VHH binders against q96fz2. Designs and how they scored, part 56

Target 1, 269 residues: q96fz2
Amino acid sequence: CGRTSCHLPRDVLTRACAYQDRRGQQRLPEWRDPDKYCPSYNKSPQSNSPVLLSRLHFEKDADSSERIIAPMRWGLVPSWFKESDPSKLQFNTTNCRSDTVMEKRSFKVPLGKGRRCVVLADGFYEWQRCQGTNQRQPYFIYFPQIKTEKSGSIGAADSPENWEKVWDNWRLLTMAGIFDCWEPPEGGDVLYSYTIITVDSCKGLSDIHHRMPAILDGEEAVSKWLDFGEVSTQEALKLIHPTENITFHAVSSVVNNSRNNTPECLAPV
Key: E = the ipSAE of ESMFold2; O = the ipSAE of OpenDDE; V2 = 0.75 times the mean of E and O plus 0.25 times the DockQ between their complexes.

## First folded at step 3 (VHH)

Design ja6 (framework vhh_8pnl_2; at its last look DockQ between E and O 0.21; V2 from the best seeds 0.00; counts 0 for: pae E 15.4 > 2, placed apart)
Fold by ESMFold2, look of step 3:
Structure ja6 (fold): chain B 269 residues (1-269), chain A 120 residues (1-120)
Amino acid sequence: as target 1 above (269 residues)
Amino acid sequence: QGQLVESGGGLVQPGGSLRLSCADAGFTFSDYDMAWYRQAPGKERELVARIYSGGSTNYADFVKGRFTISRDNAKSTLYLQMNSLKPEDTAMYYCAAKTYYSGSDSFDYWGQGTRVTVSA
């Protein structure tokens, strides 16, 4: 997983992240660094994307079931990194394989500190390898969406205006991530950065790609992954598995160039 | 943590040969486009050779038939056979993979490099 869409305006995104705390109270996540949110149909590694994490990471004695939403850099920069320039990190930290997460220092250390996050997106892109050619077919992959009176199913839009209405109550994709905090040696703000945990693809996606992000399907899974105050690493890792509750459609090659930030990137073809 | 690891670099006389290797034990080579890049002192990193996931190859013009990229998917290893080496081939050589499935030519997964020195 190396490309996502996360294009909703901040207020719409925030409302889509409504949740219940441990007392059952309906809440919205509280933003940290909201001005660093950079919406785009075409997000790539090293860009910022919003993640959810426990308030307990920021506030002593906070309720660990309360959520903060914050933009973080895609591509985890380990807290032990010694250079002044994060681009000098020579390890690929865009993704973290679930089967080796406890063997890799870059991921094991922050995970042991409870640095679990939920990476938010409209959905993600994958490129299907075509047999006999070097060409690949991109797909946009996302949670199945419930039809509303203002929108139709994705892939069956009858006009450009109806495509806009699909986003009114979009269910955001929620992926399991690990984050770390890197303090630049020469000073400045702490850099928050994340990796997306991957698993073997489910049967429904296996013809597209052999890996998929670890998707947290539902409020219970999201709450348990985030709540490092009450849910141990061992218990949290049981949440990491493929899901079949996923859908997709083919998209045009416009998305191939990461500089293209238009609705065409995810439009059905 | 997965990391591409290059080997086979060293000091060689002009006209000599070297074979560079690149491996990563946790990496499924058959799914990725892979490449060798080089960076000479004071210069920008440049593509040397590329092998697509389907097996097709592409070479920089300066190679002039002297280098051959290959891979052994069963052994999860990428190779660069370098023949007729010249002093201008002196550089740090990097193995790279494209792990994002996109149409861009960008490579996103890199090794730490192996040094090749061709001393007249």
Scores: ipSAE 0.000, ipTM 0.269, lowest interface PAE 15.4, mean pLDDT 85
Fold by OpenDDE, look of step 3:
Structure ja6 (fold): chain B 269 residues (1-269), chain A 120 residues (1-120)
Amino acid sequence: as target 1 above (269 residues)
Amino acid sequence: QGQLVESGGGLVQPGGSLRLSCADAGFTFSDYDMAWYRQAPGKERELVARIYSGGSTNYADFVKGRFTISRDNAKSTLYLQMNSLKPEDTAMYYCAAKTYYSGSDSFDYWGQGTRVTVSA
């Protein structure tokens, strides 16, 4: 996974992340660094995207079932990295393979510390190779959405009003991630960064791409992944597997350029 | 730290075979399109073979079935099996990688190269 969409306004995004804590109380995640949130239809590695993580990461003795939402850098920068510039990291940490997560120090160490997060997105993009050409067809992949009688397919939102309605009730894609905290050697703010765990593609997506993000489907999966206080690494990793509960549609080549940030990126063609 | 490292080059007689390897443990290998390039003395770098993240392959016209590009994602290793080598195949061979989601045909990562010499 190298491209996502996360374009919802902050308030809408927050509401979409409503949850129940272990006491059954309805809550909204609290924001950390909300100013770093930059909505975009076309998120690429090294950009900031919002993730969910346990409050326990920030507050001693906090209820680990409580959630914080924070923009983090896509591309995990390991805490042990000693260079002053994260861009000098010579290995790609955009994704972490589920089968080798425990073999790679960059991912194993933070995971062992309970640094699990849920990466939020409208969906992600993948490119299917076209037979006989060097061209690839991009697809937008996301959770199936509840069809309200009035809310046609993303493609039927012919009116701005309909478009807004679709996104107001949009079920966000929840991807399993690992994050780390990096302190610059020269001082400064701690950098929070994340990697997306990937798995083999489900059957439905296999014709498009052979790998997919580990999607946490449902509140229970999300809660367990986040709750590093109560859920062990071993138990959490059981949640990492392909899911068939996805849908997709072809989109235009507009998304190919990471600089393009318009609704056209995820619009059906 | 994730540098593409080529190996397997050397001196071989015409008609001989070599197997080149390119290894990088630093990145999610399966998410990359990979390629072999070569550069002969006084010539421009040219594409030899490409293998996409999905496993499909493409070859330059001069390969004519003599070379096979393959990848082992588990080992994070790219291979180029070269058979029926000719003197004109003498070149520095480079491994290259790019993310499949990059809208550019340019490769993001390059190895230092391995030298192949075909001589009687």
Scores: ipSAE 0.021, ipTM 0.430, lowest interface PAE 5.3, mean pLDDT 89
ESMFold2 (binder alone), look of step 3: mean pLDDT 79; pTM 0.795

Design ja7 (framework vhh_8pnl_2; at its last look DockQ between E and O 0.39; V2 from the best seeds 0.00; counts 0 for: pae E 7.6 > 2)
Fold by ESMFold2, look of step 3:
Parts: structure tokens; sequence; C-alpha cells
Structure ja7 (fold): chain B 269 residues (1-269), chain A 120 residues (1-120)
């Protein structure tokens, strides 16, 4: 799982992340480092994407059910990394296999520190290998969406006033991730970086690819994964499994070039 | 909702130039896709040029290299440089901003427009 779309303007993205805290109150996540957010229809490893994490990672005695949203680098850089350049890391940390997560020090150590995050996207891309050819068919894969009836019993079908409501209803894909914090040896800002946990694909996706991101389906799963203050690593890992609650459509090969940042990348064909 | 303000329209001779501006007082200008549209009397509104949040651009065929869309994210301003103007370019020019779902929607916000007239 090496390509995503996360293109919403920051203010729209923030509204889409509305959640309930443990007291049942609706809240918006608080941003950290908002200037590092780079929206794109075509996100690749080493780019920054927004993730959710517990406020308790930043504030002593904070309510661990409260959420922070922050851009992090895709491709986990372990806290013990000694080189000055993260690209010198000898292993690819874009993804973390769920079946070996407790065997890999790059992932086991931050997981043991409660460094769980929820990786946000509109959805992800995957390429299906077609039998008998070297051509690959890209697909855009996302949560099933609820069709929104346009307001307009008074006849305003396509007016600008109706446009602002569309993305308020988009259900963002929520993937289980692990993050770590790396302090550059020469000094400077701490680098936050993440990996996406992967599982065997569900039956619905198995014809496209044999692996899929571990998707957290619903607020209970998201809350438990984030809440390292109340949910142990053992309990959290029970949330990591494939889901059939997923849909997809074919897209054009425009997405193949990661420099193409246009709506065409995710448009149905 | 009406936070886009166009300016720079006016009367010019054929072959002349104008530079349209669109100021956005809204949040997070750099995150939005932007566009210029135009509407002549009795015609439907039509796309002139787009610039996406990532910086790539598209132009209508009738522009034929005469117009250039650009944005200055530090000033929250969209521009349209119009050169080699023709009488056919006479229209009301509108600024628009928005973003696209996977199945598409029109731009979300529109300005009030600025008038461009090409004649003596």
Amino acid sequence: as target 1 above (269 residues)
Amino acid sequence: QGQLVESGGGLVQPGGSLRLSCADAGFTFSDYDMAWYRQAPGKERELVARIYSGGSTNYADFVKGRFTISRDNAKSTLYLQMNSLKPEDTAMYYCAKGYTLSYGSPFDYWGQGTRVTVSA
C-alpha cells in the first residue's frame, strides 16, 4: 500500500475528522504543525500526510481520548536512527506487516511506547496485475459513501450554496499506523514519521492485490487504536484484521506518475 | 460565502491586454483549486482556465496561448493575464474556488465578476 489521496483543504479535512470524546461531546482534533500539510490527489512515500494521535503524546496528564491531527512523514524513521539523512535507512518502512510487527525492532519499539496513529486518506490506490500482460490497472479504494440528497425542495439544484455540504459527508479512510519520533543528530525539529500496518486482503479485494492496509472501521475501533492510555498493545492488536466494508473503482493511468496531482487521478473510468 | 472579489476589468482595444485579479479573504487559499470563467450575454458560463492547488493548469481551447492563469498564495490572489484580446473575449469574468470529490462537483465559491469589453 504505497499510494493514497488526501486532497481536502485543511479546514474541510478538520471538519471531516469530527469525533466524540469519552464523555460523548463532539470535538474537532487540534492541529500540530499545520503548515506541513500538503494536500494532493497522489501521495507517495516520504511525503507528509495527516494522522490522528492521542493528545496524551504531547501533554502530561491529558485526556488520552482527545485527538491531535498532525502531518507526519510516510516511511517510519526509528528513534534510534543515527544518520543525518532519513533516506539512508536500509529498510523500507512504508508498510508494516501485522504478522511480524512484534518481531521487527523498527515497529515493536514505538508500538510498545503506545505510538499508535490513525492514517487519514480519501482512499488508497492499488494496481491489479492483469494476466498475460505487463500492464497494470489502477484502482481507487475507499469506504462506501452515503449518497447525500441535495437540499433544494425550492428548486436550487446546482447553486453554489449546495456545494459546501458535499465533503462534510465524505467518510475518510482510517488506517492503523505506528509512528516514531526521531531527533536529528545535528539538532533541529523532531521528525514524526509513520508506517501503515498491512494485512491479507479481504475477499472483495483479493483479485486486485493480496495485501491491504489494516482499516479501522468505525469510531470504536479508531478510539481504541488511538487511546494508548486505556487500551493495551495486546488489546489494540485485536483491531488489526481485514475488512469487507470497502469499495473501489477503476481509474486512469494518470495516477501512475506520482507527480500528477489532479482530480483525474481518482476519477472513475 | 461571497469572499472572492475580482478586479482589473475594463474597456480595451482589440489586441490590448488586461490583468484580472481575484482576492480571497477566506481560509487556506493555497489548499483550493481556482478557476476563471466567463459569460457573454445570452451565452452559458464557460471555463477559461484552471489552476489546481498543486500548481498545474488547464486552459480552454479558445484561449490558444493568449491568457495565463497564475496564483500568489502569499497574497491569497488569483490572476488572469489576458493578451491579444479580441472582441469575442467581451464577457463578465468570474473567479471560482473549490475542490473535487471522486465523482466530481462544480466549484464551491464564486465571485461577483468583473466586466471585460474589447472594442473602440
Scores: ipSAE 0.012, ipTM 0.511, lowest interface PAE 7.6, mean pLDDT 85
Fold by OpenDDE, look of step 3:
Structure ja7 (fold): chain B 269 residues (1-269), chain A 120 residues (1-120)
Amino acid sequence: as target 1 above (269 residues)
Amino acid sequence: QGQLVESGGGLVQPGGSLRLSCADAGFTFSDYDMAWYRQAPGKERELVARIYSGGSTNYADFVKGRFTISRDNAKSTLYLQMNSLKPEDTAMYYCAKGYTLSYGSPFDYWGQGTRVTVSA
């Protein structure tokens, strides 16, 4: 996964992330560093994206079932990194393979500390290799959406007008991530950054791409992944597997340029 | 989510200029896509210009470089600089806010409008 969409306003994101804590109380996640959030139809590594994480990471003795929403840098910077510039990291941390998560220090150590997060997105992009050509067809991949009376055909909207109505109750994609905290050697603000865990693609997506993000499907999966106070690493990792509960449609080549940030990026062609 | 309030409309001669403003009293202005629409008497409402949250802009064909849409996120204000105004630009101008934009699609929020009259 090298490209996502996350364009909803902060208030809409907050409402979309409504949850129940362990006591059954309805809650909204509290924002940390909301000013670092920038909505975009075309998010690339090194950009900030909103993630969910347990409140216990910030507050001692907090209820670990409570959630915080925070923009973090895409591309995990390990806490032990000694260079002053995160861009000097010599290995790619955009993704973490599920099969080697426990073998790589950069991911194992923060995971062992309970630094699990849920990366939020409208969906993610993947490119299908076309046989016989150097051309790749991009696809937007996301959760199946529920048809509302106002939205018409969900996921199959063939017109821009109908597509806009789909976003009133959009179900956000929830991807399993690991985050870390990096303190710059020269001082300054702590950098929070994340990696997206990837798995082998489900059968439905296999023709497009052989790998996919580990998607946490449903409130229980999201809650367990986040709740590092009550759920062990071993139990959490059981949640990491391919899911068939996705849909996709072809999009235009507009998304190929990371500078393009318009609805055209994710619109069906 | 806050009320959109347009201002800056008025009477101007052909060839003149106006600057319209739209103030958003709500929060998270910077997260939203914005647009200007206009409606002339007896005509349908039409898109004039749009600016995405990312800063990209597009204009209707009739604008022909005469208008510029911009935003100040710190002030939660949308602008439309209108130059080289023509009598056919006479209309009620509306500010619109939404997080998805497409041609002809409704926005989530609308202002009450400001009237622009271009007349000799």
Scores: ipSAE 0.742, ipTM 0.874, lowest interface PAE 0.5, mean pLDDT 90
ESMFold2 (binder alone), look of step 3: mean pLDDT 79; pTM 0.803

Design ja8 (framework vhh_8pnl_2; at its last look DockQ between E and O 0.03; V2 from the best seeds 0.00; counts 0 for: pae E 18.8 > 2, grease 24.4 > 24.2, placed apart)
Fold by ESMFold2, look of step 3:
Structure ja8 (fold): chain B 269 residues (1-269), chain A 120 residues (1-120)
Amino acid sequence: as target 1 above (269 residues)
Amino acid sequence: QGQLVESGGGLVQPGGSLRLSCADAGFTFSDYDMAWYRQAPGKERELVARIYSGGSTNYADFVKGRFTISRDNAKSTLYLQMNSLKPEDTAMYYCARGLYYSGSEYFDYWGQGTRVTVSA
């Protein structure tokens, strides 16, 4: 998982993240650093994307079931990293394999501190290797969506105005992540960064790619992953598994270049 | 607990203007998405415009720049400025409030409506 779409305006994104706290109260997540949110149809590693995390990470006596939403850098920079430039990391932290998470210092340490987050996206892209050629077919992969009365799918949109209607009720993809906090040696703001946990792909995706992000399907899974105050690491890791509750469609090669930020990136072909 | 009360409807000549308002007695007005819907006789209710809690707006295609939705959070009031009115805009206009929770049905609290009639 190395490319996503997360393009909704901040207020639409926030509304899509409505949740219930432990007491049953309906809430919206509170933003941290909203100015760093950069919506795009074509997000790549090193860019910022919004994640959910427990309010308890920021406030000593907070209710751990309450949620903060904040942009973080994709590509976890471990707190122990000693160089001044994060691009000098000698290993890829865009993803974290679930089967070795407790064996990798970069992921085990923040996980032990309860630094679990939910990575938000419209969906993610994956490239299928085509037999007998060097060509790759990109797909956009996302939760099945509930049809609306006027526009029930991405393919039903026939104008820019209709694209807004499709996205008004979009169920965001919710992926399990781990984050860490890195203090630059030369000073400056603490860098928050995340990795997406991966698992073996489900049967429905196996013809596209052999790995998929660990998807948290439903409010109970999201709440348990986030709530490091009440849910241990051991218990949280039981939430990490493939899901068949996923759908996809082929997209054009426009998405291949990460500088292309247009609805065409995720439009069905 | 809040009550949505629409006002500002009436009879207008084609090409005229009206300003609809919707008052909400609730103290948490600023947390909600708000919308205007309309229903002509014998037709299904349809979205006219919506405004999200953060201020972003969305309009039905038939509006074509003629209507403007806005909100005044200090007064807990939603507005619809309707310009260049046409006979096909004749309908009952309803204010709706919602907080997206579990899909498409989040606009589930409605006012009683205000009538707009556009006739020569």
Scores: ipSAE 0.000, ipTM 0.136, lowest interface PAE 18.8, mean pLDDT 84
Fold by OpenDDE, look of step 3:
Structure ja8 (fold): chain B 269 residues (1-269), chain A 120 residues (1-120)
Amino acid sequence: as target 1 above (269 residues)
Amino acid sequence: QGQLVESGGGLVQPGGSLRLSCADAGFTFSDYDMAWYRQAPGKERELVARIYSGGSTNYADFVKGRFTISRDNAKSTLYLQMNSLKPEDTAMYYCARGLYYSGSEYFDYWGQGTRVTVSA
């Protein structure tokens, strides 16, 4: 996975991430560093994207089932990295293969610390190799969406009582990620960065691309992945597998240029 | 709930210029697509110009390079610079907040409008 879309406004994104904590209370994730979020139809590595993570990562006595939403850099920068510039990292950390996650120090160490996150996106892009040509056809891949007739009243969701009705919105793709915290040698702000775990593609997607993000399908999977206080690494890794609950459509070549940031990127051709 | 408030409308002669402003209060302005619409007497509301959150712009065919849509995210303000105005540009001008879902664009929040009159 080398390209995603995450274009929803922060308030809409927040509502789309409504959840129940372990007590069954309906909640919205709180933002950390919301100013680092920039909506985009065309997100590339090294850009910031919003992720969900357990509140326990920030607050020692927090309920581990509570969620925080935070923009993080795509491309994991290991905490042990000693260069002053993250771009000088010599190996690719955009993705982490599920089969080698425990073999690579850059991923194993943060995972062992419970640094699991859910990467949010409208969907992700993959390119299909066209037989006989050097051309690649891009596809936008996402969760199946429920067409609710009332999609027009997005404005009424300001009351907690109507949060359930807000599900008339786009179901976000929830991808399993690992994040790490890097402190610059010269001082400054701690950098939070993430990698997306990848698996072999499901049968439905296999003709497009042989690898896909590890998608956490459903509230339970998301909750277990995030809850590093109650769910061990070994149990969490059981959640990492291909899913058939994906749909896709062909999009234009507009998405090929990472500078293009319009709805045309994900529109069906 | 934030209000979109348009300003800058008025009476201008053909060939003249106006700059419309739309000020936002109450939502994260930088996250949203924004647009200008206009409605002339007895006509349907029509899109004039759009600016995406990423800064890309598009215009209606009748604009023909005369208008420029821009935004200042720090000020939460949308602008429409209108040059070479024509009598047919006479209308109420509205700013709107846009959302994109499932292949469709929606405008869910509107200002009250500012009147532009182009007359000799």
Scores: ipSAE 0.825, ipTM 0.911, lowest interface PAE 0.5, mean pLDDT 92
ESMFold2 (binder alone), look of step 3: mean pLDDT 79; pTM 0.796

Design ja9 (framework vhh_8pnl_2; at its last look DockQ between E and O 0.01; V2 from the best seeds 0.00; counts 0 for: pae E 12.7 > 2, unsure alone 64.4 < 65, placed apart)
Fold by OpenDDE, look of step 3:
Structure ja9 (fold): chain B 269 residues (1-269), chain A 120 residues (1-120)
Amino acid sequence: as target 1 above (269 residues)
Amino acid sequence: QGQLVESGGGLVQPGGSLRLSCADAGFTFDDYDMAWYRQAPGKERELVARIYSGGSTNYADFVKGRFTISRDNAKSTLYLQMNSLKPEDTAMYYCAADSRYYLGTSYDYWGQGTRVTVSA
């Protein structure tokens, strides 16, 4: 996975991430560093994307079932990295293979610390190799969506009682990620960065690409992956597998240029 | 609840200029794709211009370089600079915000409109 879409406004994104905590109470995730969020139809590595993570990562004694939403850098920068520039990292950390996650120090160490996150996206892009040509056909891959008419009342979603009305939104793709915290040697702000765990593709996607993100399908899977206080690494890793609950359509070559950031990127051709 | 309020409309002579403004309240303006629409008497509402959250712009064919759509995220305000106005540009002008352009659904927010009249 080398390209995603995440274009929803922050307020819409927040509502789309509504959840129940372990007590069954309806909640919205709180934002950390909301100013770092930039919506885009065409997200590439090194850009910031919003992820969900447990509140326990930020607050001591917090309920680990509570969720925070935060923009993080795509491409995990390990905490032990000693260079002043993250771009000088010599190995690719855009993705983490599920079969070698425990073999790679850069992923094993943060995972062992419970640094699990859910990477949010509208969907992701993959390119199919065309037989006999050097051309690749891009596809947009996402959860199946239910077409609902926009109800004019989307603005009232600040109350739990109106949340049912807000679900007219795009179902976000929820991908399993690992994040790490890097402190620059020269000082400055801590950098939060993530990698997307990948698995072998499901049968439905196998003709397009042989690998896919580990998708956490459903609230239970998302909750368990995030809740590092109650769910062990071993149990969490059981959630990492291919899913057939995915759909896709062909898109134009517009998405090939990472500078293009318009709806044409994910529009069907 | 989010709201859009247009201003800047009025009476102008052919060849004149107007600057329309659209101010938002109650939603994350910076993240939305924004657009100007217009509706002339007895005609259907039509797109004038779009500006995406990423800053890219798109214009209707009739604009022909006369209009410029822009946004000031710090002020949460959308603008439409209209130059070389023609009588055919007479219409109610609406601003709109969209979070899901791909779905082909209606805009999330609409303004009440500001009237532009181009007459000698």
Scores: ipSAE 0.750, ipTM 0.884, lowest interface PAE 0.6, mean pLDDT 91
Fold by ESMFold2, look of step 3:
Structure ja9 (fold): chain B 269 residues (1-269), chain A 120 residues (1-120)
Amino acid sequence: as target 1 above (269 residues)
Amino acid sequence: QGQLVESGGGLVQPGGSLRLSCADAGFTFDDYDMAWYRQAPGKERELVARIYSGGSTNYADFVKGRFTISRDNAKSTLYLQMNSLKPEDTAMYYCAADSRYYLGTSYDYWGQGTRVTVSA
């Protein structure tokens, strides 16, 4: 997984992240660094995307079931990184394989510190090799969406009003991530960055690609992954597995160029 | 919660050496990122060296290979070996730790400091 869409305006995104705390109260996550949120239909590594994490990471004695939403850099920068420029990191931290997470110090150490996050997206893109051409077919992959009388689908959209109906009720994809905090050696703000945990693809996706992000399907899974105050690392890792509860459609090659930030990137073809 | 205690400071001649220690009984030291900071009178507190939980180190430019940070996780002790000391190294030296349960813009736990004075 190396490309996502996360294009909702901040207010719409925040409402889509409504949750219940341990007391059963409906809440919205509290933003940290909201001005660093850069919505786009076409997010790539090294860009910022919003993640959820426990309030306990920021406040002593906080309720660990309360959620913070913050933009973080895609591509985990380990806290021990010595150079001033994160782009000089000599190994790929865009993804973290679930079967080796406890063998890689870049991921094992922050995971052992409870630095678990939920990476938010509209969905992700994956490229399938095609018979009869050297071109690859991109797909947009996302949670199945629930229809209502006032809602539309991506494939049925034919007006700006219909597109708004689709996205107002969109169920965000929730992927399991690990984050770390890096203090630049010459000073400046701490850099928060994340990796997305990957697993073998489910049968439904196996014809597109052999790996998929570890998807947290439902509020219980999301809550347990985030709550490092109450859920141990070993228990949290039991949440990491493929899911068949996904859908997809083919999209045009517009998404191939990461500079293209347009609804066409995820429109069905 | 734990308290960091520095020791090993004192008066030393230019070119001399000191070894600073920082201890904290009863805490799991393995998961903490640790650092030494210093503050001279009238100046801002500045980073001297860092050692991450994974073992990697960073040094401020003014160190220029003269200081070495290390840790002994079994003894819950952080060290700073200071060689080739100069008068400009005169400062109060502080030990700092970054708790794995709390995030912020700086280290959360600090010692009271140990004084290093470099003069002829």
Scores: ipSAE 0.000, ipTM 0.238, lowest interface PAE 12.7, mean pLDDT 85
ESMFold2 (binder alone), look of step 3: mean pLDDT 77; pTM 0.788

